# VHH binders against Tyrosine-protein phosphatase non-receptor type 20 (PTPN20): the designs that were tried, part 2

Target 1, 254 residues: Tyrosine-protein phosphatase non-receptor type 20 (PTPN20), of Homo sapiens (Human) (q4jdl3r159to412)
Amino acid sequence: IMQEFMALELKNLPGEFNSGNQPSNREKNRYRDILPYDSTRVPLGKSKDYINASYIRIVNCGEEYFYIATQGPLLSTIDDFWQMVLENNSNVIAMITREIEGGIIKCYHYWPISLKKPLELKHFRVFLENYQILQYFIIRMFQVVEKSTGTSHSVKQLQFTKWPDHGTPASADSFIKYIRYARKSHLTGPMVVHCSAGIGRTGVFLCVDVVFCAIVKNCSFNIMDIVAQMREQRSGMVQTKEQYHFCYDIVLEV

## First folded at step 19 (VHH; from H5 with E105Y)

Design J5
Fold by ESMFold2, fold request of step 21:
Structure J5 (fold): chain B 254 residues (1-254), chain A 124 residues (1-124)
Amino acid sequence: as target 1 above (254 residues)
Amino acid sequence: QVQLQESGGGLVQPGGSLRLSCAASGFTFSSYRMSWVRQAPGEGREWVSGISSSGGSTDYADSVKGRFTIARDNVKNTLYLLMDSLKSDDTAVYYCAKEGRWTLYSLPDYFDSWGQGTQVTVSS
C-alpha cells in the first residue's frame, strides 16, 4: 500500500495551472498551491470564467462515474459555486468537512442558515426546504432559483460531520453509509464533492464510491488505478498515505 | 407490521426531568439498533441518541450529552429516553426510530420505521 502511494507520488503528470495562477484568480483559491489543471477545470458560463474545480471521470469495467471535485467555497466564490452546480445540472453535493475544524476555517457557509430565510446571491436565491441531522452527517434539501430565468433546481447536500481533526475516521462504517446514501441520492449531472482543498477527503470519497459501485455490479476494481485516474484530472487527489490506506481499510470492512 | 408507540411526554419546568418510552412490536426488537429523534416547531429532524441492539453501546448528540440517557429492555421490547436537566431548547416532538439494516446491494432509508411522536414542552 505504501509502495503504491509512493509510486503515485513519483509519477510525472503533464499539465498546466495557468488559469489558477493568473493574478486575477489567485483570490479565488483557498490554497494557492492546490489548483485545477487547465485541461480539466470546470468553466463558468460562455467566457469560461475560473473556479477552483475539476471534472473527474473515472472508468472501471466499462462504466463511467462523473464528479466535480472542488475546494470548499470562499465567501467571494459562493455565487460561482452555485453557478457551477446549476450549469452542470448537479443534484448532489457531498461536503466532507465542517465549516471550522480545530479553530481553522475550512469552508464558508455557502447555504441558507435557516428554513425561514433564503440565501440571496447576485444571480440566485437558495431556499433550504428541509434538513435532517443524523449521527454522522446532515442532509439538506435546497431549491435553487436562477433570478434571470426563474428556473429552479432541487439539490441535496450531504455533509459528513465526523471526520477527525487529524487522520482518518477510526471506524470506516459511518463513512461507508455516508457515501452510499450520497450515491443513492444521485439523479442528474456529476456529483459535486468537496472538502476544504478538494483533493484529500474528496479523493477518498470518489475512490470508495467507484469501488462500491463496482462491487454492487460484480465488477473488478483496482484502487491504485482509480487514484491514478483521479490524479491525472486533479492534482494530488488522495492527499496522504493515511488517506490512501483508508481507501483499502474501507474495502476490507465490507 | 412494525409498530412503534411513544409515551411519557408532557409539560415540565426548566431543570425538570421526563422519561420517554417506546413500545415496539411487529419485528425482532433485540436485533435492531434504535434511536430517538426530535423535531422542534419549524425545524428539521435532529438525531438525539442511539443504542446498539444489545444495549451495550450508546451515543448522544452533543446538545444532550450528560443530560439524556438512552436504554432498552429487550424482554419488554421497550426503548427509553431519560431526560434530565431539561431546558427550553429541548422542546420538540420526540420520535422513536428503527435503524434500517443495509447491505452493499440493498440500502434502506436510514430510519425505516417511526413512531407517531410524543410532545415534550419545557417552559417556565
Scores: ipSAE 0.756, ipTM 0.905, lowest interface PAE 0.9, mean pLDDT 91
Fold by OpenDDE, fold request of step 21:
Structure J5 (fold): chain B 254 residues (1-254), chain A 124 residues (1-124)
Amino acid sequence: as target 1 above (254 residues)
Amino acid sequence: QVQLQESGGGLVQPGGSLRLSCAASGFTFSSYRMSWVRQAPGEGREWVSGISSSGGSTDYADSVKGRFTIARDNVKNTLYLLMDSLKSDDTAVYYCAKEGRWTLYSLPDYFDSWGQGTQVTVSS
């Protein structure tokens, strides 16, 4: 397992980061060293505006799985985030981080804080229709209105709340349920998956989701191959050795 | 048919205590994890506490940890929630909920059965 991870780390990926490194786009990145490839970044609108997000397509056993991996929104990029979600017709957001971890802001709340008052953005109005706080994750139902057209979109967010600041979840079963609930909830567009940087926990989510889908379909899978595909499309996917090992461990729990 | 019936709710002063009960029928009670979930006015549902099928493992939301105790009697098919040091913020309808049995091939709703709920009001 560790040898595989090291092999992945040594692989030279030819991706370019020109867009993310543009002076005007630098402030839109949560981390300076975590950037999308130019070839797989998610363009916004007709003008192809920048957001730190990557299309991820994983092929396994003849089936393609389609995701958007992205960083946790900054206060200044919340509007862009929702634009991305709606433009891609994504109905599910998987959030694998808390807003604050270890005293550090990891993600800004891009949703209303109450059922009573919507979040007003420049281009969107986000209503919290309902939410359920469970033992290991939170389910939020949003109605997102595009102000320019008045069109409303239903979006479900699943936030896993029990991933520790360091390490991996104590309960593999809880995370498995979380992943499966996300998959079950998925209807349209790429599933939007984010943590803080959009590569570590996000990568684990994508990998395990594909693996579980493969198992359910009686298809073979290769974790190294899956992660390799992800890394070709977003640098650093499955960020740490521990996370990579966790991908194997969690599969054994099934 | 699965049936869950809560009881024991009421009006209490801050710092007071209540004991909720949930009578279960229509399924093998001892084979399932059970939880308490509450819903405050104008809010969503919030998981409060869970207990394993055998009762050997319990867990609590941070908001109630150290104050609430979940228990079960598998002979009587009854789930309990002991609530101590109640606060105004604990005011809610409390539901008994049966956790669904998850498999990789079948993922039911997180809670596949609910009671009607019992009102708990904490007010001075």
Scores: ipSAE 0.916, ipTM 0.963, lowest interface PAE 0.4, mean pLDDT 95
Fold by ESMFold2, look of step 19:
Structure J5 (fold): chain B 254 residues (1-254), chain A 124 residues (1-124)
Amino acid sequence: as target 1 above (254 residues)
Amino acid sequence: QVQLQESGGGLVQPGGSLRLSCAASGFTFSSYRMSWVRQAPGEGREWVSGISSSGGSTDYADSVKGRFTIARDNVKNTLYLLMDSLKSDDTAVYYCAKEGRWTLYSLPDYFDSWGQGTQVTVSS
């Protein structure tokens, strides 16, 4: 497993980060050195405006799985985030972080705080229709209304709340359930997945989701190949050897 | 059919105590994880506490940790929630909930059965 991770780390991946490095876009990045490739970044609107997000397409056993891997939104990018979700017709957001971990802001609170008051954004109004706080994750049901057209879109957010501040979960069972409920919830568009930077925990989520889908379909899979595919489309997916090892651990517990 | 019947709710002053009970029937109670879930008026449902099928493992929401105790009696098919040091924020309908048994190939609702709930009101 270590040899596989080292081989992935040593692979020479050509790609450019010009859009994310533009001075006007640097404030839109949570981490200055974690950027989407120009070729796979998610554009906003007809002007192809910038958001720190990458399309990820994973092919396994003749099936294609579509995701958007993105950073945790900043205060200044909340409108952009919701625009991305709506323009891609995504109905599921998987959030794999708490807002604050170890005293550090990992993701801005980009949704309505209560059932009573919608979140008012420049172009959108986001209503929290319902929520359920479970042992390991929170399910939130949103209605997102575009102000100019009055059209609405239903979005389900699943926030995993029990990833430890350091390392990986001691027990995989809760994270497995979380991933499967997120997949069960999927209906349209790419699944939007984020943690803080959108590469570590996000990479683990994508890898394990593809593997479980493969198992259900009685198809083969190769974790190294899956991670290699995602790294070609967003740099550094599955950040650490511990996270890579966890992908194997979580699959073997099934 | 699965039946869950909560009891023991009521009106209590802040700092007071209550014990909730949930009588279970229509399934093998000792084979399932059980939880208490609460819902305040105008809010979503909030998991409060859970207990493994054997009773050997328990967990609590941060908001109730140290104040509430979950227990089960697998002979009497009864789930309990002992609530101490009650606060006004604990006012809610409390539900007994059965966790769904799932596999990779079959994913039921997270809680596949619910009781009708028992009202807990904490007021001066």
Scores: ipSAE 0.721, ipTM 0.897, lowest interface PAE 1.1, mean pLDDT 91
Fold by ESMFold2, look of step 20:
Structure J5 (fold): chain B 254 residues (1-254), chain A 124 residues (1-124)
Amino acid sequence: as target 1 above (254 residues)
Amino acid sequence: QVQLQESGGGLVQPGGSLRLSCAASGFTFSSYRMSWVRQAPGEGREWVSGISSSGGSTDYADSVKGRFTIARDNVKNTLYLLMDSLKSDDTAVYYCAKEGRWTLYSLPDYFDSWGQGTQVTVSS
């Protein structure tokens, strides 16, 4: 398993990061060295404006699984994040981080604080319609209204809250349930998945989601191949050998 | 067929204690993990505590850890929540909830059965 991870780490993938490195876009990146490839980045609007996000398409057994892998939004990019979600018609956001971990801000609180007051953005109004706090994750139901047209969109966010500050989750069972509930919730567009940087925990989520979809359909799968596909589309997906090993650990629990 | 009935709620001053009970029928109580879930007025539902089918494993939300104790009696088919050192933000309707059994191939609702709830009010 570890030899596979080292082989993935040693592979020299061609790709450019010109859009993310533009001076005008530097403030839009949470981490200066974690950037989307130009070829797979998610454009905003007709002018193809920048957000730190990548399309990921994973093919297995003739099935295609479509995701957006992205960083945790910054205060300055909250409006861009919601624009991305709506322009891609995504109805599920999987968030694999708490806002603050170990005293460090991992992701800005990009949704309405309460059921009473919507989040007012430049072009959108986001309403928190309902939420449920479960043992290992929080489910939030949003209605997002585009101000100019009055058109509304339903978005379900699932936030996994028990990833430890160091290592991987102690309870593989709970993370499996989380991923399966996120998949069960999916109806339209790519599933939007983020953690802090959008490569580590996000990569684990994508890999395991594809594997369990394959198992349910009685299809073959190869974890190394799945991770290799992801890394071609967003640099560094599945960030550590511990995370890579965890993908195998989760699958072997089945 | 599944029935869950909570009792033991009431009005309590800050620092006080209450014991909640949930009488279960219509299913094999000892085969299922059970939870307490609360909902304050105008808020969403919040998982408070869970207990394994045998009672050997328990867990608590951080907001209640060290103050609340979950227990079950598989002979009497009853779930309990012992609440100590109550605070005003513990004010809520408390529900007894049965966790669904799931497999990779079958994913029921997270909680597949609920009681009607019992009101807990903590005020001076």
Scores: ipSAE 0.692, ipTM 0.888, lowest interface PAE 1.2, mean pLDDT 91
Fold by OpenDDE, fold request of step 21:
Structure J5 (fold): chain B 254 residues (1-254), chain A 124 residues (1-124)
Amino acid sequence: as target 1 above (254 residues)
Amino acid sequence: QVQLQESGGGLVQPGGSLRLSCAASGFTFSSYRMSWVRQAPGEGREWVSGISSSGGSTDYADSVKGRFTIARDNVKNTLYLLMDSLKSDDTAVYYCAKEGRWTLYSLPDYFDSWGQGTQVTVSS
């Protein structure tokens, strides 16, 4: 397992980061060193505006799994985030981070704080229709209205809340349920998955989701291959050795 | 038919105690994890506490840790929630909820059955 991870780290991926490194786009990145490839970044609108997000396509056993991996929104990029979600017709958001971890803001809440008042953005209005706080994750149902057209979109967010600042979840079972609920909820577009940087926990989610789908379909899978595919499309996917190991461990529990 | 019936709710002063009960029928009670979930006015549902099928493992929301105790009697098919040191913020409808049993091949709703709920009001 460790050798695999090291091998993945040694692979030279000649992806370009020109868009993310543009002076006007730098402030849109949560982390300076975590950027999308130009070839897989998610363009916004007709002008192809920048967001730190990547299309991720994973092929396993002849089936393609389609995701958007992205960083946790900044206050200034919340509107862009919803634009991305709506433009891609994504009905599910998997959030694998808390807003604050270790006293540091890891993600701005891009949703209303109450059922009574919508979140007003420049281009969108987000309504919280309902939410359920569970033991290990939160389910939020949104109606997102595009102000220009008046069109409304239903979006479900699943936030895993029990991933520690350091390490892996204490309950593998809870995380498995979380992943499966996300998959069950998925109907349209790429599943939008984010943590803070959009590469660590996000990578684990994608990997394990694909593996579980493979198992259900009685298909073979290779974790190294899956992660390799991800890394070709977003640098640093499954960020740490511990996370990589966790991908193997969680699969053994099913 | 799965039936869950809560009881024991009421009006209590801050610092007071209540004991909720949930009578279960229509399924093998001892085979399922059970939870208490509450919903305050104008809010969503919030998981409060959970207990394993055997009763050997319990967990609590941070907001109720040290104050609430979940228990079950599998012979009587009854789930309990002992609530001590009640606060105004504990005011809610409390529901007994049956957790769904999942596999990789079958994933029901997280809670596949609910009671009607019992009102708990904490007010001075």
Scores: ipSAE 0.912, ipTM 0.960, lowest interface PAE 0.4, mean pLDDT 95

Design J5
Fold by OpenDDE, fold request of step 21:
Structure J5 (fold): chain B 254 residues (1-254), chain A 124 residues (1-124)
Amino acid sequence: as target 1 above (254 residues)
Amino acid sequence: QVQLQESGGGLVQPGGSLRLSCAASGFTFSSYRMSWVRQAPGEGREWVSGISSSGGSTDYADSVKGRFTIARDNVKNTLYLLMDSLKSDDTAVYYCAKEGRWTLYSLPDYFDSWGQGTQVTVSS
């Protein structure tokens, strides 16, 4: 397992980061060293504006799995985030981070703080219709209104709340349930998956989701191959050796 | 048919105690994990506490740890929630909930059955 991870680290990836490195786009990145490839970045609108997000397509056993991997929104990029979600017709957001971890803001809440008051953005209005706080994750239902058109979109967010600041989840079963609920809830567009940087926990989620789908379909899978595909489309996917190992460990639990 | 019936709610002063009960029928009670979930006015649902099928393992939300105790009697098909040191923020409708049994191949709703709920009001 560790040898595989090291082999993945040694692979040269041909991707360029020109868009993310443009002076006007630098402030839109949470981390300077975590950028989308130009070839797989998610363009916004007709002008193809920049957001730190990548299309991820994983092929396994003849089936394609389609995702958007992205960083946790900055305060200044919340509007862009929702634009991305709506333009791609995504109905599910998987959030694998808390807003604050270790005293550091890892993600701005891009949703209303109450059921009574919507989140007002420049181009969107986000309503929290309902939410349920469970033992290991939170379910939120949103109605997102595009102000220019008046069009409303239903979006479900699942936030896993028990991933520690360092390491991997203590309860594999809980994380498995979380992933499966996300998959079950998915109806349209690419599933939007984010953590803080959009590569570590996000990568684990994508990998394990594909693996579980493969198992359910009685298809073969190769974790190394899956991660390799992800890394070709977003640099650093499954960021740490512990996370990579966790991908194997969690499969043993099913 | 699965039936869950809560009782024991009421009005209590801050610092007071209540004991909630949930009578279960229509399923093998001892085979399922059970939980208490509450909903405050104007808020969503919040998981409060859970207990394993055997009663050997219990979990609590951070907001109630040290104050609430979940228990079950599998002979009587009854779930309990002992609530001590009650606070105003504990005011809510409390629901008994049956947790779904899931596998990789079968994933029901997180809670597949609910009671009607019992009102708990903590006020001076």
Scores: ipSAE 0.913, ipTM 0.962, lowest interface PAE 0.4, mean pLDDT 95
Fold by OpenDDE, look of step 20:
Structure J5 (fold): chain B 254 residues (1-254), chain A 124 residues (1-124)
Amino acid sequence: as target 1 above (254 residues)
Amino acid sequence: QVQLQESGGGLVQPGGSLRLSCAASGFTFSSYRMSWVRQAPGEGREWVSGISSSGGSTDYADSVKGRFTIARDNVKNTLYLLMDSLKSDDTAVYYCAKEGRWTLYSLPDYFDSWGQGTQVTVSS
């Protein structure tokens, strides 16, 4: 397992980061060293504006799995984030981080804080219709209105709340339930998956989701191949050796 | 048919105690995890506590940890919630909830059965 991870680390990736490194786009990145490839970045609108997000397509056993991996929104990029979600017709957001971890903002609050008051953005209005706080994750149901057209979109957010700042979840079972619940909830577009940087916990989610789908379909899978595919499309996916190991561990629990 | 019926709710002063009960029928009670979930007025649902099928493992929301105790009697098919040191913020309808049996091949709803709930009001 560790040898596999090291092999992945040594692999040269052909991706370029020109868009993310443009002076006007630098402020839209949470981390300077975590950028989308130009070839897989998610363009916004007709002008193809920038957001730190990547299309991820994983092929396993003839089936393609489609995701958007992205960083946790900044205050300045919340509107862009929702634009991305709506433009891609995504009905599920998987959030694998808390807003604050270890005293550091990891993700800006991009949803309403109450059922009574919507979040007003420049181009969107976000309503919290309902929510359920569970033992390991939170379910939020949104109605997102595009102000220009008046069109409303239903979006479900699932926030995993028990991933520690360092390491991996103590309960593999809890994360399994989370992933499967997200998959069950998915109806349209690519599933939008984010943590803070959009590569570590996000990568684990994608990998394990594909594996579970493969198992259900009685298909073979290779974790190294899956992670390799992800890294070709977003640098650093499954960020640490512990996370990589966790992918194997969680599969053994199934 | 799965049936869950809560009881024991009521009006209590801050610092007071209540004991909720949930009578279960229509399924093998001892084979399923059970939880208490509450809903305050104008709010969403909040998981309060959970207990394993055997009762050997329990967990609590941070907001009730150290104050509430979940228990079960598998012989009597009853789930309990002992609530001590009650606060105004504990005011809610409390529901007994049956957790689904999660498998990779069949994913049920997180909770597949609910009771009608019992009102708990903490007020001076």
Scores: ipSAE 0.880, ipTM 0.945, lowest interface PAE 0.4, mean pLDDT 95
Fold by ESMFold2, fold request of step 21:
Structure J5 (fold): chain B 254 residues (1-254), chain A 124 residues (1-124)
Amino acid sequence: as target 1 above (254 residues)
Amino acid sequence: QVQLQESGGGLVQPGGSLRLSCAASGFTFSSYRMSWVRQAPGEGREWVSGISSSGGSTDYADSVKGRFTIARDNVKNTLYLLMDSLKSDDTAVYYCAKEGRWTLYSLPDYFDSWGQGTQVTVSS
């Protein structure tokens, strides 16, 4: 497993980060060294405006799984985040971080806090229709209304709240349940998946989701190949050897 | 066919104690994880505590750790929640919930059965 991870780390991938490195876009990145490739970045609107997000398509056994991997939204990018979700018709957001961990902001609170008052954004109004706090994750149902058209869109957010500050979850069962419920919730568009940087925990989620789908269909899979595909489309997916090992640990439990 | 009936709620002063019970029937109680879930007026549902099918493993929401104790009696098919040191923000309807068994091939609702709830009100 270590040899596989080292081989992935040594692979020289071509790609450019010109959009993310533009001075006008610098403040749109949570981490200045974690950027989407120009070729796979998610464009906003007709002008193809910038957001730190990447399309990821994973092919296994002739099946294609489509995701958006993105950083945790900044206060200044909340409007852009919701625009991305709506323009791609995504109905599921998987959030694999708490808003604050160890006193450090990992992701801004980009949704309405209560059932009574919607979040007012520049072009959108976001209503919290319902929520359920579970043992390891929180489910929130949103209605997002575009102000100019009155068009509404349902979005389900699943926030995993028990990823430890260091390492990986001790109990794979809780994370398995989370991934499966997120997949069960999917109806339209790419699944939007984020943590803080959008590469570590996000990479684990995508890898394991593909593997579970393969097992259900009685198809073969190769974790190294899945991670390699991800890394071609967003740099550094599955960030640490511990996270890579966890992908195998989860699969062995099943 | 599955039936869950909560009891033991009521009005209590801050610092007081209550014991909730949930009578279960229509399924093999000892085969399922069980939880208590609460809902305050105008809020969503909040998981409070859970217990393994055997009773050997328990867990609690941070808001109730050290104050609440979950237990089960697999002979009587009854789930319990012992609530101590009650606070005003514990005021809610408390539900007994049966956790669905998730497998890779079977994707039930997270909680596949619920009771009707029992009201707990903590006020001075």
Scores: ipSAE 0.744, ipTM 0.902, lowest interface PAE 1.0, mean pLDDT 91

